VHH binders against EKC/KEOPS complex subunit cgi121 (cgi121). Designs and how they scored, part 113

Target 1, 174 residues: EKC/KEOPS complex subunit cgi121 (cgi121), of Schizosaccharomyces pombe (q9p7j3)
Amino acid sequence: MILPLFPETQVHVFVYENVSNCAAIHEQLISQNPIYDYAFLDAATILYKKQVYSAIIRALEDRRDEQMKTKTIHSEVILSLSPKTEISSAFRQFSMTKKSKNIVVVKIDSKLTEEEEFERLDKLVEGNRVEFSDEELQKLIDFKVLKKNYKLDPSTLENPLASILSSIALRGYS

## First folded at step 13 (VHH)

Design yh44 (from yg3 with T106V; framework vhh_7yz9_2)
Fold by ESMFold2-Fast, scan of step 13:
Structure yh44 (fold): chain B 174 residues (1-174), chain A 120 residues (1-120)
Amino acid sequence: as target 1 above (174 residues)
Amino acid sequence: QWQLVESGGGLVQAGGSLRLSCTASGFTFSRYAMGWYRQTAGNEREWVALITKGGSTSYADSVKGRFTISRDNAKNTVYLQMNSLKPEDTAVYYCTARGWDKYYPVEDYWGQGTPVTVSS
């Protein structure tokens, strides 16, 4: 992805299904182990590539403007998926948990190539890598989780993209 | 108020050993992961080693097999045993405490740093 306002920013997004070691990964994330400096998202919460990229753009805008509310750019991505600015709520709703089975992993500002990041992540994540595509994401989404996180009514569930992107873009306007 | 105090740095010859200590106060040490970072002139701080609340350890590739991190919760102290030291290990070494407040990462606690110089 080309980010016109952030042309030098490296962005890599990885999708893993059938992950068996989420509890071990969660322990490392709580410890803030720098090897695990990624945004680990529960794939049950992600329906579209554009949803992830919108959160990345919002996080990069907040970093540029010196308005990050969290410690790292990766935690800011997780916050930016939420329609609200409540950090605890955002992490509860979008972050990987010990019981997650499918995850989306975001890396920003990597000093490694995509291939080197995959080699590194394959050592950390015990699961099957799949393509970062709308088709693959739609196989992993939980629509009940999505509806609750974005407060979607039945009329928007057939075409939720615009509502989700608007929620991300208007974060903080209550 | 929180405090992390490092000690044990100094000058050693290549192939030698040093043990760094870091004593914490002002927070519940046993609930934090503890780590070591180092910084050389002109570079950002780079991670060296981590020990979790439960005692599991991880190391940067550059020090794996040579350095050992350990903790003593009764003494609120984390240690870094550095063996087979190389000139490239010359740096200021920083102790850090990392934790979470519920669902988000809290600000890291950092020590003042202790210098280590490895000569030929």
Scores: ipSAE 0.061, ipTM 0.510, lowest interface PAE 6.4, mean pLDDT 85
Fold by OpenDDE, second read of step 14:
Order: C-alpha cells, then structure tokens, then sequence
Structure yh44 (fold): chain B 174 residues (1-174), chain A 120 residues (1-120)
C-alpha cells in the first residue's frame, strides 16, 4: 500500500490471531534481529485501521523532519500510537508482549509486494492471518486497554476514533 | 562502560577459514544478544549474524551455510567461525551488543573491529 503523503514509501499491515510464538518473536525483537524488522503491535490495543495509519504517518513525518525519537521507523510507529511522549510507556501500551495472542504487524519501506512480504512474515509468525479491517480489529480489541491507553470516557466512547486520532496527532502538545 | 574487543582477523586465501572472537566486559554478557557486522570502506555496515541470549542464531543470506555464530557465556565471548571464505567477505568485522530497556532496545555497542582479507 502507498500512502498519499508518502508515495515513495510502501507500507504493509498484517493481522494475526491466535499467535502461539509471541514469546519467541519478542526475544528476536529485543535482540534486534534484522529479520524481524517490523512493528509488532498488540491487537488488543488497536481498534481502527486509521489508528494504525495515523501512527504510521506520524512516524514517517518524524523521519522526514529528522525528528524521530526512537531508533527505528518501526519503533517510531509504536511511539506514535501513544498519547504519551515516553517511549517506554508507548511500548508498554501498544507493543506486542510475550503474552500477546493477537498482533498487528507493520512493515515500512517494503521492497516486496504484499504477498511476498506475507510469505516472509508467515515464516516468522505462527498464527492465523486475518483481514486488516475495522471489522476484524473489533473482534480482537480489549476495550478496557483501549480506554486506559487513550483515557476514553463515556463522552468520547461514542466516537472513539476522533479521540484516538487527536491523541496521536497532539502527542507532545499541551 | 560496555566494551567489546574483536580478534582473529587476518589474511586468508579463498576457500580458507577464520575464527573471530569478541570478548565483552562491563555488562552481564549472558543477558544480551550478540552479533557480527562487517563493513568495507565507503559502504554501510552489513549485518552478518546474530545469536540471542537463548542461543537462537540467524544469518545473512550471503553467509548462510558458511558462517557459524556461537557464544561462551562463561568467557563472555562470542565467536564467528567463517568457512569457505570468498574475496567478497573481505571487510572489517565488528562485534555488537545491544542494550535495552525492559520493553525496548535502546542502543548498540560496538567493538573496534577486526580486519579480514580474503585473497583470490
């Protein structure tokens, strides 16, 4: 997929459910294994496609402006999901953990087709691929976690997307 | 205070073998993944191999089947056994360790490098 604001950057997003090897993947991520050069997100924290895209765009903007706060573009995506500026908080909030069961995987700067990238990633993830859609994400979301991460209240729960996007966009601004 | 010291580089003929060593100090070696990279003048540093703290190994396609990464936690040392060396393997080889926070990687640590020259 190509983002309109970043036509030179190919992005792929995959969703996996019932992943059995998150602990193993996590070990590789902490080890900074180049083979695992993706953003691995806990699907329990993701409700909308636009939430993911917004974070990707924010990360790409940061890179463009040479204002990245994290080491890699993928880690910047994780940071960009968070309303908080602390990297550790962002990772705790949104990054895949050893205990995760469902994940969203983001690849930025892919040189491969979606199918080719999937074939590569499928060797790393032991789970079932599902469609990257709001419908599927809604099945995987933990609303308690979502409410906590974005400080959603009854007044914002009717349209959580607006609140989420605002939180992402306004991170670091008060 | 983290320190990595590579050794074992040198001149070798094509088809030959070398074994690189990297000795670590200043951190709990067994808790961290170790890796090897290589670099030629004017080019970016290229990933070669990685071994996790759990002993899982990974290799770049260009060296797979020829290179073997291993570690000895008792000696705080990571090794790179290089077999069937080719001229294109000529580079300065760097050992790396990666510091991390509980939740995310923070920074890379590097040695001074050891030169490997493979002649035709």
Amino acid sequence: as target 1 above (174 residues)
Amino acid sequence: QWQLVESGGGLVQAGGSLRLSCTASGFTFSRYAMGWYRQTAGNEREWVALITKGGSTSYADSVKGRFTISRDNAKNTVYLQMNSLKPEDTAVYYCTARGWDKYYPVEDYWGQGTPVTVSS
Scores: ipSAE 0.719, ipTM 0.892, lowest interface PAE 0.6, mean pLDDT 94

Design yh45 (from yg3 with T106D; framework vhh_7yz9_2)
Fold by OpenDDE, second read of step 14:
Structure yh45 (fold): chain B 174 residues (1-174), chain A 120 residues (1-120)
Amino acid sequence: as target 1 above (174 residues)
Amino acid sequence: QWQLVESGGGLVQAGGSLRLSCTASGFTFSRYAMGWYRQTAGNEREWVALITKGGSTSYADSVKGRFTISRDNAKNTVYLQMNSLKPEDTAVYYCTARGWDKYYPDEDYWGQGTPVTVSS
């Protein structure tokens, strides 16, 4: 996929359910294994495609402006999902954990087709690939976690997307 | 205080073998993933192999099947067994330590490197 604002940057997003090896993946990630050069997100924290894309765009903007707060573009995506500026908080909020069962995987700067990238990633993730859609994400979301992460209240729950996007966009601008 | 000391490099003929060692001090070795990188003059340092705290290993495609990374926590040492060496394996090899308890570490830790030369 190509984002209009970043035509030279190829992005792929994958969703996996019933992942059995999140603990193993997590170990590789915190070890900074280059083979695992992705953003691994807990699907329980993701409700919309636009939420993910917004975070990706924010990360790419930060990179473009040489304002990344994290070491890698993928970690910046994780940070960009959070309304908080603290990196550790963002990771705790949105990153895949050892206990995760469903994940969203983001690849930035891919040199491969979506299918080729999937073939590589499929060797790392032991789970079932599902469609990256709002419909599928809605099946995997934990609303309690979502409400907590974005401080959603009854007034914002009618249109949580707007609140989520605002939180992402306005991070650090309070 | 953190220190990594590589050894075992040298001159070897193509098809030969070398075993590199990296001894760590100044930190709790068992808490960190260890890895090997290599670098040639004028080029970027490239990843070769990694072993996690749990003992899981991974390799660059260029060395897969020929190189084996291992660790001895009792000796605070990580090893790289290099078999079937090729001239293109010629490089300075560096040992690294990476925190396992951090989502992204503040910095990587490196040794001074050990040179490996593979002649045709």
Scores: ipSAE 0.016, ipTM 0.284, lowest interface PAE 7.4, mean pLDDT 89
Fold by ESMFold2-Fast, scan of step 13:
Formats: sequence, structure tokens, C-alpha cells
Structure yh45 (fold): chain B 174 residues (1-174), chain A 120 residues (1-120)
Amino acid sequence: as target 1 above (174 residues)
Amino acid sequence: QWQLVESGGGLVQAGGSLRLSCTASGFTFSRYAMGWYRQTAGNEREWVALITKGGSTSYADSVKGRFTISRDNAKNTVYLQMNSLKPEDTAVYYCTARGWDKYYPDEDYWGQGTPVTVSS
């Protein structure tokens, strides 16, 4: 995928359900294995495609402006999902864990085509790939997790999109 | 206070072997994943091999089947056994301990590098 604000940046987003090897993936992530250089998100935290895109755009803006707070662009995506600039909290809230079952995987600056990344990632993830769509994401979300991460009140739970996007865009000021 | 000290580099003919060692001090070695990177003049550092704290190993495609990474926690040392060396393996080899702050990637520890020259 090409983002209008960053047309030279190649972005791929993959969704896997019923993943059986999250503990093995997690071990590789904490080891910072370059083969696993992706943003691995717990799908329980992602409700909309726009939520992921907004975090990616914010991370790319921070890189462009030399204002990244984390070590890599992929870790910056994870931070950018959080309404706060507290790195530890962002990773606790959004990054996959050894107990995760459904995941969203983001690759930025791939030198591979989307099909080649699919083939590579399918070797790392033992699960079923599904379409990156609002419909599929809404099957995997945990609304209690979403409410806690974005501090949503009952009035915004009916239509949380604007609140989530505002939280991502205004990170550090709330 | 922390240090990573590499040794074992040198000049070797194509098809030969070398074993690199990296000894850590000043931090709890057994808590860290350890890796090897290499760099040639004018190029970025490229990853070569990684060993997790649990002992799982991974390799760059260019070295699979030729290089073996291992660790000895009692000696605070990580090794890179390099077999069937090729001229394109010529580089400065760097040892790294992969930084992790409970939940997120942190600064890595790096050695000063050990040069490896493979002649044909």
C-alpha cells in the first residue's frame, strides 16, 4: 500500500487469526531478531483500518521531523497507537504478547513486494490470514481493552472512531 | 561500566575457518539476546546471526549453513564459528547485546569490532 502523504514509503498490513505460536514469536521480538522486524500488534486493540493508518502516518511524520522517541519505525508505530508518549505503557497496551491469539502485523520500508512479504510472514506466523478490513478487525477486537486503552466513556463506545483518531493525532497533549 | 570485547579475527584464505569470541562484562549476560553484525567501508552494518537467551538461533541467508552462533553463559561469551569463508565475508565483525527494557526495544550494547579479511 501507498500512503498519499508518504508516496515513496511502502507499507504492508497483515491480519492473522487463531495464531498458535505467539509465545515463539514473542521470544523473537524481545530478542530483536531482524527476521521479525515488523510491528506485531494484538488484534484485541485494533478496531479500524484508519486506526492503524493514523498510527503509521504519525510514526512517519515523527521520523521525517527527526522526533522519533523509539529505536525503530516499527516500535514508533506501536507508540503512536497510544494516546500518551509513555513508551512502556504503549507496548504493554498494544504490542502482542505470548498469550495473544489474533495479531495485526505492519511492515514499513519493505524491499519486498506485498506477495513476497506474505510468503515470508506466513513462514513465521502459524495462523490463518484474513483480509485487512474493518469487518474482519471488528470480529477480533476486545471492547474492554479498547475502552481502557483510549479511556472511552459509554457515550463514545457507540461511535469511537473520531475519539480514537483524535487520541492518536493529539498524542502527548492529553 | 559495561564492555563487549571481540577477539579471533584475522586473515584467512577462502574456504578457511575462523572462530570469533565476544566476552561481556558489566551486565547480566544471561538476560540478553546476543548477535553478530558486520560492516564493510561505506556500507551500513548488516545482521549476521542471533542467539536468544533461550538458545534459539537465527542467521542471515548469506551465511546459513556456513556460520554457527553459540553462547556460554558461565563464561559470559558468545561465539561465531565461521566455516567455508568467502572473500565477500571480509568485514569488521561486531558483537551486540540486544537492549530490552521490560516491554520495548532499548539501546543495544556494542563491541568495538574485530576485522576479518578473506583472501582468494
Scores: ipSAE 0.679, ipTM 0.878, lowest interface PAE 1.2, mean pLDDT 90

Design yh46 (from yg3 with E107D; framework vhh_7yz9_2)
Fold by OpenDDE, second read of step 14:
Structure yh46 (fold): chain B 174 residues (1-174), chain A 120 residues (1-120)
Amino acid sequence: as target 1 above (174 residues)
Amino acid sequence: QWQLVESGGGLVQAGGSLRLSCTASGFTFSRYAMGWYRQTAGNEREWVALITKGGSTSYADSVKGRFTISRDNAKNTVYLQMNSLKPEDTAVYYCTARGWDKYYPTDDYWGQGTPVTVSS
């Protein structure tokens, strides 16, 4: 897909459930394997499509402004999901781990169609692709983790999206 | 303190073979992925091959089937066996160690490079 604010950048997002090889993928990510040039997110931490898109936009803005805090645009997406400024914290909060079972995969600057990108990614991920939708994401979310990551309370749980987006947008601001 | 030293480059005819070596020091070699890149003047550094700490290998499409990356942890050395060399393989080849922590990748470390020239 194309984001209105960044028409020159093609973005693809995929969701996988019941992934059996997250440990292997994690090893490749640690190794900075160019073949694994994606943002791999733990689906347990993602509730909304807009949450992911907001992080992508934040990362792209950082890149545009030459203000990225991380090494790659994909790592910047991970950072951008977090209300915290610490990179390690962001990764602990949102990045896929070797113990993850469900993941959201983001590709920035894709030169391929969605289907072509899927075919490439499908060789790397051993799991079942599901639709990237709020409906599917809410089946995979861990609300305890979500509440912790964004410090959600009863007053914000009625509209968690607003709180999440605010957290993403205001990261680094007191 | 991290140091990588490449060797094995040289002049070879098309169809020939070379074996590059990279010796590492200053860090626990076995804990890190190692890789090879190559670069020609005026161009960006191109990824060639990678071997994880677990021994999994990956290759750029342009060298797949011709190049083999391997490692000897006892010698703190990573190798690149290059067979069926082509003129387009001519470049300075660089060894890299992938820095990382528990959660995310950090800076890369590079050697000084070893030149490979493949003549027609």
Scores: ipSAE 0.523, ipTM 0.821, lowest interface PAE 0.9, mean pLDDT 93
Fold by ESMFold2-Fast, scan of step 13:
Structure yh46 (fold): chain B 174 residues (1-174), chain A 120 residues (1-120)
Amino acid sequence: as target 1 above (174 residues)
Amino acid sequence: QWQLVESGGGLVQAGGSLRLSCTASGFTFSRYAMGWYRQTAGNEREWVALITKGGSTSYADSVKGRFTISRDNAKNTVYLQMNSLKPEDTAVYYCTARGWDKYYPTDDYWGQGTPVTVSS
């Protein structure tokens, strides 16, 4: 996909369900293996496509403005999902773990097409690919996790999109 | 005070072999993934090989089948065995320990670099 504010930046987002090798992937992520240079998110934390896009846009804005707080653009996407500026908390809340079952994978600055990236990821991820759509994400979300991560109250929980997007866009000021 | 000390670089003829070593001190070596990068003048550092704390290995396509990374935790040392060397392997080779806190990536440790020159 092409983002209006970043038309030269290639972005690909993939969703996998029933992933059986999360522990093996996690070992590669903590090793910072360049082959695994993607943002690996726990799908239990993602409810909307716009949630992921908002985090990507914020991360790209911070890179443009030389204000990144993490080592890589993919790490910055993970941080940008959090309403807090605390890196450890953001990774604990949104990053894939050894116990994850469903994941969202983001690639930024790929020189490959979406199909070529899928072929590479298919070799790394042992799971079933599903469409990156609000409908599919809704099947994988854990509302208890979402509520805790964004501190949603009962009035917000029925339609949390605006609250989530506001939290991501605030850049750590609330 | 952490250190990574590299050795084993030098001059070698095309088709020859070299073994690079990198000895770590000042941190718990066995908890870190170790890697090798290389750099030629005017270019960015290029990843070469990685070994995880569990011992699984990964290689850049340009060296796969020719280079072997290994580690000896008792000696706090990571090795790069380079076989079938080509002139395009000429570079300064850097050892790195991959930084990670419990949940997130941190700054890496880097060696000073060791030069490798492959004559045609």
Scores: ipSAE 0.727, ipTM 0.896, lowest interface PAE 1.0, mean pLDDT 90

Design yh47 (from yg3 with E107Q; framework vhh_7yz9_2)
Fold by ESMFold2-Fast, scan of step 13:
Structure yh47 (fold): chain B 174 residues (1-174), chain A 120 residues (1-120)
Amino acid sequence: as target 1 above (174 residues)
Amino acid sequence: QWQLVESGGGLVQAGGSLRLSCTASGFTFSRYAMGWYRQTAGNEREWVALITKGGSTSYADSVKGRFTISRDNAKNTVYLQMNSLKPEDTAVYYCTARGWDKYYPTQDYWGQGTPVTVSS
């Protein structure tokens, strides 16, 4: 996928359900293994494609402006999903854990095609690939987790998209 | 002060072997993943190998099957056994301890580097 604001940046997003090896993946992530240089998100925290794209765009803007707060563009995506600029909180809220069952995986600046990245990830992730679509994401979301992460009140839970996107875009400007 | 000290580099003929060592002090070695990177003049540091605190190993494609990373927690030391060395393995080799807090990556610790020269 090409982003209009960053047409030279290659972005791939993958969704896996029923992942059985999250503990093994997590061990590699805390070890900062370069083979695992992706943003591994808990799918329980992601409701819309636009939520992921907004975080990617924010991370790319921060990299362009030399304002990244984390070590890699992928960790910056995880931070950018959070309504706060506190790194520990963002990772606790959105990053995959040992107990995760469904994950969203983001790759930025890949030198590989989408199919080649799929082949690599299929060797790392023991789960079922599904389409990156609002329909598939809405099967995996946990609304209690979403509400807590974005501090949504009952009135915004019925249609939370605008609130979520505003939280991502306006961090540090209020 | 935190310290990583590399040793074992030097000059070796193509097809030969070297064993690099990296000894850590000033932190709890057993809690860190350890890695090796290498760098040639004018180029970025290239990842070579990693060993997790649980002992799982990973290698760059260019060294897979020739290099072996291992650790000895009692000695606070990580090793890189380099076999079947090629001239393109010539580089300064750096040991690193991978920083991680409870939820997120922190600053890494790096050694000063040990040079390896492989002659034709």
Scores: ipSAE 0.576, ipTM 0.839, lowest interface PAE 1.7, mean pLDDT 89
Fold by OpenDDE, second read of step 14:
Structure yh47 (fold): chain B 174 residues (1-174), chain A 120 residues (1-120)
Amino acid sequence: as target 1 above (174 residues)
Amino acid sequence: QWQLVESGGGLVQAGGSLRLSCTASGFTFSRYAMGWYRQTAGNEREWVALITKGGSTSYADSVKGRFTISRDNAKNTVYLQMNSLKPEDTAVYYCTARGWDKYYPTQDYWGQGTPVTVSS
């Protein structure tokens, strides 16, 4: 997939449910294994495709402007999901953990087709691939976590997307 | 205070073998993944091999089947056994310690490097 604002950057997003080896993946991430050069997100924290895209765009903007706060573009995506500026908080909020069961995986700067990238990733993730759609994400979301992460209240729950996108966009601004 | 010291580099003929060592100090060795990179003049540092704290290994495609990474936590040492060496393996080899600050990745730590030259 190509983002209009960043036509030179190919992005792929995958969703996996019932992943059995998140602990193993987490170990590789901690080790910063180059083979695992993805953003691994806990699907329980993701409600919309636009939420993910917004974070990706924010990360790409940061990179473009040489304002990345994290070491890698993928870690920047994780940070960009958070309304908080603290990196550790962002990772606690949105990153895959060893206890995660459902994940969203983001690849930035891919040189492969979606299918080719999937073939690579499928060797790393032991789970079922599902469609990257709002419908599928909605099945995996933990609303308690979502409400906590973005401080959603009854007034914003009518349109949580707007609140989420605002939180992402306005991170670091008050 | 973190320190990595590589050794074992040298001149070897194509098809030969070398064993590199990297001794770590200043941190809890067993808590971190260790890896090897290599670099030639004018080029970016290339990832070669990685071993997790749990002992899982991974390799670049260019060295897979020829190189073996291992670790001895009692000696705070990581090794790279290089077999069937090729001229294209000629480079300065660097040892790395890869850490995670509980929730997010931290910077890499490097040694001074050890040179490996493979002649035809």
Scores: ipSAE 0.086, ipTM 0.567, lowest interface PAE 1.7, mean pLDDT 91

Design yh48 (from yg3 with E107F; framework vhh_7yz9_2)
Fold by OpenDDE, second read of step 14:
Structure yh48 (fold): chain B 174 residues (1-174), chain A 120 residues (1-120)
Amino acid sequence: as target 1 above (174 residues)
Amino acid sequence: QWQLVESGGGLVQAGGSLRLSCTASGFTFSRYAMGWYRQTAGNEREWVALITKGGSTSYADSVKGRFTISRDNAKNTVYLQMNSLKPEDTAVYYCTARGWDKYYPTFDYWGQGTPVTVSS
């Protein structure tokens, strides 16, 4: 897909459930294998499509403004999901771990169609692809983790999206 | 005090073979992924091969089927066996050590490089 504010940047987002090889993927990511040039997120931490898009947009803005805090655009996406400025914290909060079972995968600057990118990624991920939708994400979310990551309370749980987006947008400004 | 020293480069005819070595010191070799890059004058350094600390290997499409990366943790050495060499493989080959700081992966160190020249 193309984001309106970044028409020259093609973005693809995929969701996988019941992934059996997260540990192997994690090993490749730590090794910075170029084949694994994606943002791998723990689906347990993602509730909305807009949450992911908001993080992507912020990462792209950071890149545009030459203000990236991380080494790659994909790592910047992970950072951008977090209300915290610490990179390590962001990764602990939102990045896929060896123990993850469900993941959201983001590709920035894709030169391929969605289907072509899927074919490439499908070789790396051993799991079941599901639709990137709020409905599917809701099935995979861990609300305890979500509440912790964004410090949600009963008053903000009525509209978690607003709180999440505010946290993402205001990171470093509070 | 981290150090990577490449060796094994040289002149070889097309279709020939070379074996590059990279000896590491100053860090716990077995804890890090190792890789090879290559670079020609005026161009960016390109990835060639990677081997994880667990022994998983991956290759650039241009060398897949011809090159093999391996490691010997007892010798703190990573190897690149290059078979069926082509003139386009001519470059300076660099060894890399890759690790991570907490949850953030980082590039650690480069060697000085070893030149490989493949003649037609």
Scores: ipSAE 0.053, ipTM 0.376, lowest interface PAE 3.2, mean pLDDT 90
Fold by ESMFold2-Fast, scan of step 13:
Structure yh48 (fold): chain B 174 residues (1-174), chain A 120 residues (1-120)
Amino acid sequence: as target 1 above (174 residues)
Amino acid sequence: QWQLVESGGGLVQAGGSLRLSCTASGFTFSRYAMGWYRQTAGNEREWVALITKGGSTSYADSVKGRFTISRDNAKNTVYLQMNSLKPEDTAVYYCTARGWDKYYPTFDYWGQGTPVTVSS
């Protein structure tokens, strides 16, 4: 994907359901294994494609402005999903865990084509790849997790998109 | 307080072998992933190998099949066995312990580096 404000930046997003090796992947992530340099998100926290893209754009803006708060662009994507600028909280809320079953994986600055990243990532993830679409994401979301992470109440739950996007875009400013 | 001490670097002819060692103190070695990076003049540090606390290993494509990373938790030591060395492997080699907080990677411990020179 080409982002209008970042046309030089390659972005790939992948969705996997029924992943059986999340504990093994998590071990590689906390080990900071460079082969696993992706943002691994728990799909239980992601409702819309726009939610992921908004976090990516915010992370790229922070990198451009030399305001990244984490070690890598991929960890900055995870932070950028959170309505708060507290790194530990953001990772606890949005990053995949040993218990995750469905994941969203983001790659930024890939030197590989999307097809080559699919081949590489399919060897790391033991699960079923599905389309990155709102329809597929809505099958994997946990609404209790979403409500808690974005502090949604009945007045926003009918259409949470605007609230979620505002939380991501305005993180740390209000 | 914490310390990583590297040893085993030196001069070797192409096709030869070297074994690097890195001994840790001041933290619970068995809880950390350990890795090796290298740096040549004018270039950024590049990753070479990693071993997790559970013992799984990973390697950069440039060294697969030639280098082997291993650890001895009783000795608080990580090793890099380098075989079939090439002039392009000439670099300063750095040992690192991969730190994390409860939820995310936060820091690294680094050694001071040990030089390896491979002559043609």
Scores: ipSAE 0.567, ipTM 0.833, lowest interface PAE 1.7, mean pLDDT 88

Design yh49 (from yg3 with T96A; framework vhh_7yz9_2)
Fold by OpenDDE, second read of step 14:
Structure yh49 (fold): chain B 174 residues (1-174), chain A 120 residues (1-120)
Amino acid sequence: as target 1 above (174 residues)
Amino acid sequence: QWQLVESGGGLVQAGGSLRLSCTASGFTFSRYAMGWYRQTAGNEREWVALITKGGSTSYADSVKGRFTISRDNAKNTVYLQMNSLKPEDTAVYYCAARGWDKYYPTEDYWGQGTPVTVSS
């Protein structure tokens, strides 16, 4: 897909459930294997499509403004999900771990169609692809983790999206 | 304090073999993924192979089936066995060490490179 504010940047997002090889993927990420040039997120931490898109936009804005805090655009996406400025915290909060079972995979600057990118990614991920939708994401979310990551309370839980987006947008401004 | 020292480069005929070595010091070798890159004048450095700290290997398509990366943690050394060499393999080969904090990548160490020339 193309984001309106960044028409020259093609973005793809995929969701996998029941992934059996997260540990192997994680190992490749540690190696910074170019084949694994994606943002691998723990689906347990993602509730909304807009949450992911907001993080992507924030990362792209950072890149545009030459204000990236991380080494890669994909790592910047991970950072951008977090209300915290610490990179380690952001990764701990949102990045896929060896123990993850469900993941959201983001590709920035794709030169391929969604289907082509999927075919490439499908060789790397051993799991079942599901639709990138709020409906599917809500099946995979861990609300305890979500509440912790964004410090949600009973008042903000009535409209968690607003709170999440505010957290993403205002990171580093408080 | 850290250092990566490549060796084993040289001149070889097409179809020949070379074995590159990279010896690391100044950091805990076993905690790092190791990789080989190569670069020709005027071009960007390209990834060739990597081996994770767990021993998993991967290769660029251009060298798959011909090159083999391995590591010896006891010797703090990573190797690149290059077989069936082609003129297009001519480049300066660089060793890299990739560190990882608990949750995100950190250190990225590079050697000074060793030249490989494959003649027709």
Scores: ipSAE 0.016, ipTM 0.295, lowest interface PAE 7.5, mean pLDDT 91
Fold by ESMFold2-Fast, scan of step 13:
Structure yh49 (fold): chain B 174 residues (1-174), chain A 120 residues (1-120)
Amino acid sequence: as target 1 above (174 residues)
Amino acid sequence: QWQLVESGGGLVQAGGSLRLSCTASGFTFSRYAMGWYRQTAGNEREWVALITKGGSTSYADSVKGRFTISRDNAKNTVYLQMNSLKPEDTAVYYCAARGWDKYYPTEDYWGQGTPVTVSS
């Protein structure tokens, strides 16, 4: 995928359900193995495609403006999903854990095609790939987690998209 | 306070072998993933090999099958066994302890580097 504000930046997003090796992947992530240089998100925290894209755009803006707060563009995506600027809480809330079952994987600046990245990820992730679509994400979301992460009340939880996108765009001032 | 000291570099003929060592002090070595990186003049530092705290290993494609990373937690030391060396392997080699604070990546700890020259 090409983003209008970042036409030279290649972005790929993959969704896996029923992942059995999250503990092994997590060990590689905390080791910062370059082979695993992706943003690995817990699908329990993601409701919409636009939620992921908004975090990617915010991270790319921060990189462009030399204002990244984290070590890599992929960690900046994880931070950018959070309504707050605290790095530790953002990772605790959105990144995959040893206990995750379903994950969303983001790759920025890939030199590979989407199919080549999928072949590479299929060797790393022991799960079933599903389409990156709102329909598939809504099967994997945990609304209790979403409500807590974005401070949603029952009325906004019925149609949370605008609140989520606003929280991502206005992080630090909302 | 904390320190990483590399050793074992030097001059070797193409096809030869070298074993690099990196000894850590001032932090709990066994809790860190350890990596080897290399740099040639005018180029960015590139990753070579990684070993996790659990002992899982990974390698850059350019060295896979020729280099072996290992660790000895009792000695606070990480090793890089380099076999079938090529002139292209000529570089300054650095070890790193991969910085991690419970949930997110932090700044790495780096050694001073040890030069390796492979002649043909």
Scores: ipSAE 0.703, ipTM 0.887, lowest interface PAE 1.1, mean pLDDT 90

